# VH-VL binders against q9h9l3, part 380

Target 1, 176 residues: q9h9l3
Amino acid sequence: PRKMVAIDCEMVGTGPKGHVSSLARCSIVNYNGDVLYDEYILPPCHIVDYRTRWSGIRKQHMVNATPFKIARGQILKILTGKIVVGHAIHNDFKALQYFHPKSLTRDTSHIPPLNRKADCPENATMSLKHLTKKLLNRDIQVGKSGHSSVEDAQATMELYKLVEVEWEEHLARNPP
Short names: E, the ipSAE of ESMFold2; O, the ipSAE of OpenDDE; V2, 0.75 times the mean of E and O plus 0.25 times the DockQ between their complexes.

## First folded at step 18 (VH-VL)

Design De7 (framework fv_amlenetug; at its last look DockQ between E and O 0.90; V2 from the best seeds 0.00; counts 0 for: pae O 6.6 > 2)
Fold by ESMFold2, look of step 18:
Structure De7 (fold): chain C 176 residues (1-176), chain A 120 residues (1-120), chain B 108 residues (1-108)
Amino acid sequence: as target 1 above (176 residues)
Amino acid sequence: EVQLLESGGGLVQTGGSLRLSCAASGFTFSNYAMTWVRQAPGKGLEWVSGISYRGEYTDYADSVKGRFTISRDNSQNTLYLQMNSLRAEDTAVYYCAKVPYYGSGSFDYWGQGTLVTVSS
Amino acid sequence: EIVLTQSPGTLSLSPGERATLSCRASQSVSDNYLAWYQQKPGQAPRLLIYDASNRATGIPDRFSGSGSGTDFTLTISRLEPEDFAVYYCQQRSSWPLTFGQGTKVEIK
């Protein structure tokens, strides 16, 4: 079977008034939650807003960061040909300036069986933190120092595993 | 073959200044963050300063802030450390080190170091 | 600042034996951002392990790292004569970046 990975990214604000979301960290884990990639990334544009409360990114992280173009190439080589799991994953792909085939994309923010397991409306968009607490009895994104993309990617993979058989069967019957 | 060669060390009086250089070869210097790490004689390692691949971001250990300035010239493949207001406790071997793409913030290649001795 | 405390200070062993080196952090090291270095007399440090458990390029598989949070371990499964050196751990979770004080592995 085709290999599966989970991805999560942290973004900073660039562009006018810091409204553009630019990639500043990316983490990728395999099916077992082992880290395949986890690096800080220096956006090509000036950082206006580190968004530290959510992103966890500080100026010091940029000192050792990998250039965006280099990191993007490394990340895309990992993603190519794989089923990629994420939460609200379109934001991650936008920050990577990349579009992964829909047939190989799994978004835990839009899986009705997963919402059902959490006793949530099937068409609601639920946060990763909320689903993880309800379904895995685990608190993520705790504290005021921002999110960890490794922690978030690992949680996303574990959430997908809860519905993997049902959802993969659904997608086989209903190709995107 | 990655090579880093520090130079500019020597004996200097307290309060004096010294500029260290690190000549880089065997890799695309302008694509990598760089760092300085020092080791006092018979002691362990201490991070001193780092600089991003284009030089836009720098950081320093508290013990050297305001006295040391890290810089780079990507056209000459050279990293610098300007050391001002030197103190006896700055006596150390100073290493230039490269930041890798995987495990960034670890340091995968080091020069052999240059000795700075600050006499009081 | 995260203080890294290594133990033992000195580890006296013979070639062929297994070495186990400890690094303890004063605060949790986020995302396993801990590296290990080897330094031989008169030489610069050499990166062995990054992010707790990943071997750097060219490092033999007798070197392995493990641990998380505040407790990390470097294991050398079968000591070779060239492995007698000082070993340092280093964290990149919090600024300033800090190193442990070192563990000397010496021939018994």
Scores: ipSAE 0.811, ipTM 0.913, lowest interface PAE 0.8, mean pLDDT 93
Fold by OpenDDE, look of step 18:
Structure De7 (fold): chain C 176 residues (1-176), chain A 120 residues (1-120), chain B 108 residues (1-108)
Amino acid sequence: as target 1 above (176 residues)
Amino acid sequence: EVQLLESGGGLVQTGGSLRLSCAASGFTFSNYAMTWVRQAPGKGLEWVSGISYRGEYTDYADSVKGRFTISRDNSQNTLYLQMNSLRAEDTAVYYCAKVPYYGSGSFDYWGQGTLVTVSS
Amino acid sequence: EIVLTQSPGTLSLSPGERATLSCRASQSVSDNYLAWYQQKPGQAPRLLIYDASNRATGIPDRFSGSGSGTDFTLTISRLEPEDFAVYYCQQRSSWPLTFGQGTKVEIK
């Protein structure tokens, strides 16, 4: 079986009025939840909105942040050849300006068996927080300090593991 | 080999100013965040200031905020610390340190430090 | 700010013995963002451990870090003569960055 990693990214607002989502933190964990990568990342453009309430990113975090181009290289090196698990992962890939092969991508926001297990509509898009609470009995993204991308990545991996066998079989029969 | 060499330390009177420099070599200076850490004689380590790789973002300890200014010249591979309104409690060895890509927020290389003595 | 308290203040041991150093945080250190440094007399600090348990490049295997939340430990499995120094912990989970007050490992 191929190695599996989970990714979660935090974004800040750049560009006009801060409407451009730029990568500001990326966390990657392995199958066991061990952190493989976790860095603050400095966007190439000026940050207009830190989106701190959600992202947890503050100005001081950018002092020691890894330049985007460098971070992107590091992250891509980790992801290459792996099955990448994420929640609403298209946002992470967009922020990374990277497209992982669809056949090697697992988005926990679009796994019907996972929603079914959580007593949610199979075709609904549920939040990571809700699924984590329902299926893992764990609270994430609590407080006003913003998200923890490490916790989110770990939760995403744990959620996927609940339906891994069933979903992998499904994908084998129905390749994306 | 990574090298960091601080300079500019010396004796200065209370209220005076001093500018420290840190010459970097052995790595692509412009790709890395840098920091200043100081150590009073016989005491522990205290983070002073940090600066991003382009110099766009800076931060300071409350003890030096408004008095110290961190900057860098990437064309010269040099980090600076402008210290104004110096106080006796600013007396310390000042180290410049490199922030690695992985484990950002820790410091993987340090200079040998330069001594700043503030006297009344 | 997160205050890091190291214990003991001084640890007197002989070469070959095991050293255990503690670093306690006033509040939880997120994601195990804690580093350990070694400083010998008249020298600059040297990074030993980052993110609680990762050994920095070139650091001997006898050095190891562990812990989470508010309690962290640096262990030197078998002290070498060159290991007698002052050790500092440092957190990067909250700004400002802060150091412990240090533990001196001295020869008995």
Scores: ipSAE 0.015, ipTM 0.567, lowest interface PAE 6.6, mean pLDDT 92
ESMFold2 (binder alone), look of step 18: mean pLDDT 92; pTM 0.924

Design De8 (framework fv_amlenetug; at its last look DockQ between E and O 0.90; V2 from the best seeds 0.77)
Fold by OpenDDE, look of step 18:
Structure De8 (fold): chain C 176 residues (1-176), chain A 120 residues (1-120), chain B 108 residues (1-108)
Amino acid sequence: as target 1 above (176 residues)
Amino acid sequence: EVQLLESGGGLVQTGGSLRLSCAASGFTFSNYAMTWVRQAPGKGLEWVSGISYRGEYTDYADSVKGRFTISRDNSQNTLYLQMNSLRAEDTAVYYCAKVRYYGSGSFDYWGQGTLVTVSS
Amino acid sequence: EIVLTQSPGTLSLSPGERATLSCRASQSVSDNYLAWYQQKPGQAPRLLIYGASNRATGIPDRFSGSGSGTDFTLTISRLEPEDFAVYYCQQRSSWPQTFGQGTKVEIK
């Protein structure tokens, strides 16, 4: 069986009016929820909007942050060859300027059996927070301090594990 | 071999100023964030200030904010700490340290330190 | 800020003995952001452990780090004469980064 990891990234706003989402933190956990990677990352461009309410990122976090190019290299080494689980993971990959093979990608925001289990419409896009509460009876992203990418990655992995057998079987019959 | 060499320490009167330097070698200085950590005589370690690899982001401990300024010259592989309005409680050995990017942003290399003594 | 409290303040042991040092955080600390340093008299600190459990380059395997949440431990399986020093834990999980007050490992 191929190794699985879960990833969650926090982004800040760069470029004109802060409309460009740039990677500012990345967390990766293994199948058991152990942290493999968790670093603040410094975008190559000036940060216009820290989006702190959501990202949890503050200016002081950038003081010792890993340069994007270096961080990207580190992250890619971890992801290469693995099944990567994430929630709305296309955003993470976009921020990383990296695209993992679709056949090795699992997006918990687009797994109908997971939504079904949560009594949600199968084709709806549900938030990580909602699914985690419904299926794991756990509160994440609580408060005004912003998200914890580690917690989010861990929650994502645990959610996937609930439907892993069924979904992997489905994918085997219906390769992306 | 990574080397960090602090200089500029010495005796200074309260209210005075001092500029510390840290000469770096053995690694690509311009790729790494740097930090100053101090240690009062017989006491523990206290983070003082940090600076990103390009110098665009800086921060300070509350105890030195407004008085100290961290900077760097990547062309000279040198880290600086300008210390103004010095107080007796600033008396310490000042270390420059390199930030490790993989694994918590810990400090993987330290200089030998330079002693700053502030007297009344 | 997160306060790190180390215990004991002083640990008196003999060479060959096992040393267990504790670092307790006032708030939960991510494992990845907990580090341990060694400082010998008259010397600069040296990184021992990063990410709570990873040995830095050149660090002997008799040193190990463990723990999670608010409780972390540095273990020296068999003390060597050169291991008698002061040990500090550090967290960068929350800003500002902070150090413990240190544990002195001395010869009994």
Scores: ipSAE 0.814, ipTM 0.911, lowest interface PAE 0.5, mean pLDDT 95
Fold by ESMFold2, look of step 18:
Structure De8 (fold): chain C 176 residues (1-176), chain A 120 residues (1-120), chain B 108 residues (1-108)
Amino acid sequence: as target 1 above (176 residues)
Amino acid sequence: EVQLLESGGGLVQTGGSLRLSCAASGFTFSNYAMTWVRQAPGKGLEWVSGISYRGEYTDYADSVKGRFTISRDNSQNTLYLQMNSLRAEDTAVYYCAKVRYYGSGSFDYWGQGTLVTVSS
Amino acid sequence: EIVLTQSPGTLSLSPGERATLSCRASQSVSDNYLAWYQQKPGQAPRLLIYGASNRATGIPDRFSGSGSGTDFTLTISRLEPEDFAVYYCQQRSSWPQTFGQGTKVEIK
């Protein structure tokens, strides 16, 4: 069937007071969790706040980082035509300055059957960390060194697989 | 075809200075991070320094920090390494290399190298 | 700093034989940040493998890379006379980026 990938991004602060979130790392994995893309990305604007506690991004990572325009081209080539899975994926697409077709987008932060399987209210917005602990019995985002976008993308794909059959059937019955 | 041509090597006394240049062609130089790697006679490869595509971010091996300065001129497609306070252990062939992005910072093209010899 | 230890130091083989070169890391290295280079006498290094297992453009299919974590391998399935060279692994998973000390492949 149609190929499926999972994506996760890390952002740094640019713009006034570092309040703009700009892409600084992107990881993409295939259905089996194999890494298809994992690169540090240098925003076109000056980095004001690395947000290292959460992003894991340090100044050293920027030395060999791929310029945003080049990275965006590489990433969009991978995403084109695929079902893309993410967690709160709007934030990732915003950082990419891109919108993927809604019919090909899966957001694990907004799948009621996934919440139900986690014994959470079906309309609650659950963090990736909590869903992963509840449903996969794994701790992610551990410690103070920041998130791993590879780890997070892999967890997101595993979570989607838990509800894939049910949710794909639901979407087929309820096309937008 | 990508080409990198180092120049500026030579014999220099301990404490002296040299400026290495690397002329680039066959690719959009201003889009790519660049690196210096050195190899002492009979020894392996040692990373020396790297610089981001705009030159805003630089990084150095501990052995050269404070003595070497990497820079670039994107209008001239040229990478530089200013080497000050040279020591005998800096004797090496110095290569410039182009960073490959999809390969997570591997070096896909290298120059022929330029020899720096530091003597007392 | 991640130390890469290559073994053997020297590998003496005849043309046509299979060469297996090891690179061991002192800490885990993401596969995406592991590369292999070939350096022939008097020449600059040449990229062979990036991302632990992907051949660079123009590299013959007798070269393959494998491994993960702390253990990586470069294999030359059928050694050709032109493969006489020193081979280096490189990591950029952690600062500073480092190379292994090299494995010299020489013809017996």
Scores: ipSAE 0.651, ipTM 0.851, lowest interface PAE 1.6, mean pLDDT 91
ESMFold2 (binder alone), look of step 18: mean pLDDT 92; pTM 0.941

Design De9 (framework fv_amlenetug; at its last look DockQ between E and O 0.89; V2 from the best seeds 0.78)
Fold by ESMFold2, look of step 18:
Structure De9 (fold): chain C 176 residues (1-176), chain A 120 residues (1-120), chain B 108 residues (1-108)
Amino acid sequence: as target 1 above (176 residues)
Amino acid sequence: EVQLLESGGGLVQTGGSLRLSCAASGFTFSNYAMTWVRQAPGKGLEWVSGISYRGEYTDYADSVKGRFTISRDNSQNTLYLQMNSLRAEDTAVYYCAKVRYYGSGSFDYWGQGTLVTVSS
Amino acid sequence: EIVLTQSPGTLSLSPGERATLSCRASQSVSDNYLAWYQQKPGQAPRLLIYGASNRATGIPDRFSGSGSGTDFTLTISRLEPEDFAVYYCQQRSSIPQTFGQGTKVEIK
C-alpha cells in the first residue's frame, strides 16, 4: 500500500500589517508517528508578526532556519507520491505554495465519519484540539508557549487512523 | 570540497579586541547559516554565536553578548567575529561551522580553528 | 538554557568492546534537535548523529543513536582504534543551543 504521512506547519505574519501567513516551521511524521522532518524555516519576506502565542516562533529560531526555497524542496520530496494527512491542510499547502493531488490528500477537519465519532455535526469544522481531546483523551496545544507542529502532526495521524479503513473505502467508491 | 579557514587569532591583553575571519569555499556560502563555536584548552565545546544566511538574524551566548559581534560578507564568502572587551575566560580555539539543513541544527563542516589567548 | 549532562565523564574500554554514552537534558528535548559529535585530539569535531538517531554521511553503522525526551544514548557496537575520542551531544530544541560537557572514550 501507498505510504502515508501527516504534516503540520506553523506560520508567521508577513506583508502589510503582518496579515500574510508565511511558513516558519514544518513537521512531517510517518504512519507510526516517527518524525521524518521538523525544521524552522526562514520566510523570504520580512517577518512583521511572529504570532508566538500560537506559532511558538521567536526571532532566535530564525538564526539557523532553513531558507524557504530550500525547505520547500526538501518537504516536497517527502510528500511526493504519498497520502498526506493534515488538519485544515489547505493552509499548510498555501504556505508551501503547493497543491498536492486531492486523491492523495486527507483533511481531518473535513471527514464526516470523524465528526460522528466525536458526536459532532458531520459538516462542522472542529478544531484539532477539540477532536484530540474528545477522541484520543489527550490534551494538545497546552499552555501559552505556542503550538508544537510535531505534536499536532502526530495527533492528526492518530485521528485519521480512527476512521482510516472506513474513509479510504468511501474514497475508493467516490473518487474525488 | 567544502572548506572553512579561520584566521585572526593571537595573543591579546584583557580588554583588547580581535577580529576573526572564516573564509569559505566549496559551497554556496550565501545560502547557509553559519556559527562560531569555541573550546577552551582542555575543555568542552561552547556555542558562541550564529547568523542567518542573509545576516538578518544573529544570536549570542550570554557570556559574550554585548562584547562580540557576528557578521558576514556574502560577496567575499567570509564570516566574521568581532571580539571586544576580551577577558581571560575568552581564551579558546574558535571554530567556524556550517549549519546543516535537514539536520537538527547540527554543524556538518568545521574549520581547523584559530587560537585566541587573552592574558593578564 | 537546557543543560546537557553526559555520563560517564570517562569511559575506559578496549577495542572490540561496546560503548554506551549517555546524554541527559535538564528539560525535554525534541528528538529531531539532538546531535552527537566526535572530536579526536587536535582535530575539529565531526558530526556523527543528527535527529537523535540518524547517521551523518560517511559514518559507519557501528554508531547508533537512540532516546527521547530527556535521555539520549550514543552506542558504538564494536570499538575500533579510531573511535577513542571525546564525544559531545548538542541540542537545538531550546534557545540557546548547548553542548554537553563531553564523554572521553579512552583505551583501557
Scores: ipSAE 0.662, ipTM 0.852, lowest interface PAE 1.5, mean pLDDT 91
Fold by OpenDDE, look of step 18:
Parts: structure tokens; sequence; C-alpha cells
Structure De9 (fold): chain C 176 residues (1-176), chain A 120 residues (1-120), chain B 108 residues (1-108)
């Protein structure tokens, strides 16, 4: 079996009116929840909207932030060849300007057995916060300081572990 | 070999101004964030200011905000700290330090420091 | 701001002994954002540990970092004469970044 990691990214707004979502923080944890990567990342373009309420990113975080080009290389090195678990992970990959193989991707926002376990409609898109509370009895993304990408990545991994066996069997029978 | 060399320190009167410089070599200066950290005589380390690799973003400790200005000239591989309205409590050895890519933005290389003494 | 409190203030030991230095944070600090520095008399600080447990380049394996949350530890397994210095912890988990007040490791 391949090594598994979970990723969560925070984005800020760049471009006209801040409508472009640019990577500003990335956290990656291993199967056990150990942090493999957690860095603030500096977008190549000027930040128009820090989206602090949600992202937790402030301008002061950008002072020591890793340039995007460098960070992307570091992150891709970690992800290559791994099963990557995330929540609504297409957003993370988009921000990274990176495509991870579908067969090696696990999106906890689209795992019917996970929703079923949480007494949610199987085909509904549930938030990480809701699933984490329901299935792990844990509160994440609390307060006004914004999200913690490490916490979110860890929660995502823990959620996936709940349905890992069943889902991996399903994928084996129904490869994407 | 990475080298950071501070200069510009000296004796200055309260209310005066001083400009510190940090000459960098041995690495691609323009690719790394830089920081100033100071140490009062017989005291611990205090973060003063930081600047991103392109100079686009800066930050300051509350104790120096509005008085100090960090800047850099990447074409000259030089970091600066303009210090205005100096106070006695600003007396310290001032270090420039390089910020590493990995590891929490820790400071992996430091200069030898330059002494700033503010007297009444 | 997050206040880092180091203990003890002074640690008196002999060469060959084990040194254990504590850094306690007033709030939880992500381990990835905790670093340790060594400063010898008349010298600039030197990075020892980053990310709570990673040795910087060129740092001997007798130095190790551990901990999480609010409690972090720097351990020197066997003190060498050159290890007698002041040690500082630093956090970047919260703005502004802050240093501990330092622990002096002195020869007994």
Amino acid sequence: as target 1 above (176 residues)
Amino acid sequence: EVQLLESGGGLVQTGGSLRLSCAASGFTFSNYAMTWVRQAPGKGLEWVSGISYRGEYTDYADSVKGRFTISRDNSQNTLYLQMNSLRAEDTAVYYCAKVRYYGSGSFDYWGQGTLVTVSS
Amino acid sequence: EIVLTQSPGTLSLSPGERATLSCRASQSVSDNYLAWYQQKPGQAPRLLIYGASNRATGIPDRFSGSGSGTDFTLTISRLEPEDFAVYYCQQRSSIPQTFGQGTKVEIK
C-alpha cells in the first residue's frame, strides 16, 4: 500500500478585486497526523484580500513566507507518489497549480460512506467542520482567528481513516 | 559560505537617527526574507523587524513601530534598518539574520551584530 | 502575544552530564514553529533546532528537541565544553514572533 498524506491549504485573494484564489498556507500531515509540511506561502501577485476571517492569514504572515514557486516545489516533492487525502481537495490542487492523479486522490467531501456514517445524505457535500463534529466529536475552525490548516488536515485524515477500508475496497472495484 | 555583515552602529543621542546596513553574501539574497533582531546589554533576544524577499511586505515589533523602517536593495545584496527617534531602550547589539525556507521561518544565519548606543 | 518562559534560568552542570532545558509557551504553539538557538559569549546566536525537533545543518546529534503544545524541551545528551552558553527558544506560531528569556548553561 502507498503512503498516505492529508493536505489543507489556505488561500488569499489576488488579481482584480481579489477574485483569484492564491495559495498562502499549506499544511501536510502523515497518516498519524504528524506535520510533514506547514508553511506560509507568498503569492507571486499582490494580495488584495487576505480573507483573514476564514484563512487566518494576515499581512504579517507574508513577511517570512516562502515564495510560491519554491513552496510549490517543496509540496509537490512530498505529494508525488502518495495517496493524497483532502476535503474539497480540488481547490487545494487548483491553488497549487498542480494535478494529482485521480486514482491517488481521496476527497472526504465526496465519500458516500463517510456521509452515511455521519447520517448525512450520501451525495451531499458536507463541510469538514460538520463531519468532524459529527464523527470525531471535535470542534474545528472555531473562533474568529481563521482556520488552522494543520488542524483541518489532521481532521481530514482522521475522517478518512474511519472509512478507509470500505472506500479503498470500493475504489478497487470501481477505479476512477 | 553565507556571510552577513552589519554596519552603521555607534553612539547617538536620544531623539537621533541611525541607519544600519547588512551586507549579505554566499546565497541568493533576493530569494530570502530577512530580519533584524536586537539584544540589549546583558539581556535576551528581541525581534525587531522583518522583510519579505522582494521587500513587498514588512513588519515591526510594537516597540519600534513608527520609528524604524526596514528595507532592502536586492541589487546590492544589502538589508537596511533606518532608526529614527531613538530612545535609550533601543540600546542594543543589532543582528541581521536570514530566514530559512523550511522550519517555521527560523533564522539559520546571523551576522556578528553592530552595537547601537543611545545616550541622553 | 505568546510569551515563552524558559527554565531554569541557570543550569550548572559538568562536562559529560545531561542538560534538559524547558520552554513553556503561554498559548499552544505549533511544533513546526518552535526553534532553539545557542549563543556563546561575545558571539551571535546560532540556530540549533527548528520545527521543535529538527537539527539545523552542522549541529551535533547530542542536541535534540522535543515537545508539543505549550511545553518544549531542548536536550543535550552529553555536555561538551563548547556547549556552555545561553540558549533561547523562539516561536513563530503567533504574531508577533517572540523569544524566550534564555537559559544559561554554565560549568559547575
Scores: ipSAE 0.814, ipTM 0.910, lowest interface PAE 0.5, mean pLDDT 95
ESMFold2 (binder alone), look of step 18: mean pLDDT 92; pTM 0.945

Design Dek (framework fv_amlenetug; at its last look DockQ between E and O 0.04; V2 from the best seeds 0.00; counts 0 for: pae O 12.6 > 2, placed apart)
Fold by ESMFold2, look of step 18:
Structure Dek (fold): chain C 176 residues (1-176), chain A 120 residues (1-120), chain B 108 residues (1-108)
Amino acid sequence: as target 1 above (176 residues)
Amino acid sequence: EVQLLESGGGLVQTGGSLRLSCAASGFTFSNYAMTWVRQAPGKGLEWVSGISSSGESTDYADSVKGRFTISRDNSQNTLYLQMNSLRAEDTAVYYCAKVPSYGSGSFDYWGQGTLVTVSS
Amino acid sequence: EIVLTQSPGTLSLSPGERATLSCRASQSVSDNSLAWYQQKPGQAPRLLIYGASNRATGIPDRFSGSGSGTDFTLTISRLEPEDFAVYYCQQRSSWPLTFGQGTKVEIK
């Protein structure tokens, strides 16, 4: 079978007033939820806003962080040729300065059968936290310390598995 | 071949200062975070300080905060540790260590260490 | 800060035996944030395992790591005389970075 991975990223604020989102952590898990990649990433520009409440990133995390250019190369090698699952995955690819082939991309924020299973409107954009609670009876992103990209990537893979057979069949009949 | 060579250790009096250097070769120094780890005689390993690849981000163990300063010169491929207000408990072998680009929660190459002895 | 407690303090075994070293954390540690080091007398530490279970380059297959959460294990499947050393675990899940106090492995 074709290898499938899930990805999640955390971003910090750079640029004027910290409004630019720059990659500061990336986690990739395999089909079974095993961690293939999890690194803190040093943006090429000065961090203005760690966005810690949401990102979980603090200044200490940058001390051992892998420079963006190196981390990007490592991440892209892992993603190449694989089906990549994410939640609102366009943000993750934007932070990576990368676009994965649409035929190999799966976005759990835009899968109508997944929303239907959650008893949510078919075309609504549902948060990862809400889908995970409704469909897996699991709380993620708990507390005030910010998100964990490992936890989020693992949840994303588990959600996709709930609709994998149906959605892969749909995509085979309706190529992007 | 990655090489890390510490220097600048020696005997110093309590309250004195010492500057350690770590000369790096065999890799692109500016691409990697670096760390100092120390080991008191007969004791275990203690993280002292770390510095990001650019030098912009640093952190210190509470036991040395305010007294030690980590720095780097990427043009000379050299890591430094300025140690001020030295105390007897700072007596240790000091290692410089490289943070790998993959598995960055660990230290893949270590120098042989330089001994710092603080006497009263 | 996360305290790492290693057990036993000293492990005395014969060549060819299996060594099992424990590292227990005071708080949960991400699997990807746990490393193991070997330090022989008079030498710098050597990275053995990163990410709880990944062998570093050049490390023999007899070394393996396992565990998650608060409980981690280093296993040496068949002890060689050259494996006499002190072993340390280390975490980066929370700052400051901390090491365990070490387990000394002695070959009888």
Scores: ipSAE 0.580, ipTM 0.834, lowest interface PAE 2.1, mean pLDDT 91
Fold by OpenDDE, look of step 18:
Structure Dek (fold): chain C 176 residues (1-176), chain A 120 residues (1-120), chain B 108 residues (1-108)
Amino acid sequence: as target 1 above (176 residues)
Amino acid sequence: EVQLLESGGGLVQTGGSLRLSCAASGFTFSNYAMTWVRQAPGKGLEWVSGISSSGESTDYADSVKGRFTISRDNSQNTLYLQMNSLRAEDTAVYYCAKVPSYGSGSFDYWGQGTLVTVSS
Amino acid sequence: EIVLTQSPGTLSLSPGERATLSCRASQSVSDNSLAWYQQKPGQAPRLLIYGASNRATGIPDRFSGSGSGTDFTLTISRLEPEDFAVYYCQQRSSWPLTFGQGTKVEIK
């Protein structure tokens, strides 16, 4: 069934100097914002930088984290055949080492009607935090404890729903 | 241009069956959920059934559950509604409508409808 | 199910006047889950507003939607002759999807 889900991932730094972004948490919500998946994920390589300020990931979260290969299988099972909504979603898919069909992908960082509604330039790349504040009057990613991937996924879905009809119409006429 | 064209309506006796079709064009049919909405003569609108883009998921109003079956052929860009055990209260104009996604519940394009009349 | 009650049943106005249509839900409906449709005699419904306040493509600026929770409003700032029709609200907050009973805007 081709339902709509929203995804947000948190990444940590691995490899030389921690420059490789590796999946450390993934959250998936349905159309209503209900959590379908939310797991800490253990990267296959040693973590050099937890990026805690942004990711919210700490060493303690990795103690019982799901191995990447297992988590990837679980996540792909959820995403397969779905319309997947995300913000700057190419980063999430990259971390998942996964290719999702473009026709079934919705990236809220590249939806001109959404930016227009937020009084932003249509072709600019706006942050999830900014759009959420402007359009939903909600503060996300507050504080120094890092992001909540569940919160971000929910916000992303809510933002998309504001322009869903218009954007889906556009995509219907202009398939990617 | 998006177009939806219903067909298959007509006069049928109580207890009878009828199959409606909706031919879609002007958009990638297989990417979008579809729905049937009906309107009894001189009355309001009533949601009847919905189907996901792939056809794997379906929903029905309680009033038609067990009697109606929604389906689609994405290779033919066609939506169907099989109506069995028809009742007088099923008399209505039946519209097919496009939905952005299954569960969205917003209908951005409608056909002109086909009339189904159930008589005793 | 969520019951949507529209008021008034009939609204008699003249061209150029402001029309205000109400839709009340029996339960709270999320803002992005309320839509408005226009239906002229002998025609299929047309989407006017989605997500409570978003105009569908091609819909004139004189149409606007507002509201939250259980109370929603469709406003036509200045009625044009072609605006005399029946208007329906519809919710997608919960299953089954439901419509209001409609408000007829007729010429005075």
Scores: ipSAE 0.000, ipTM 0.534, lowest interface PAE 12.6, mean pLDDT 92
ESMFold2 (binder alone), look of step 18: mean pLDDT 91; pTM 0.928

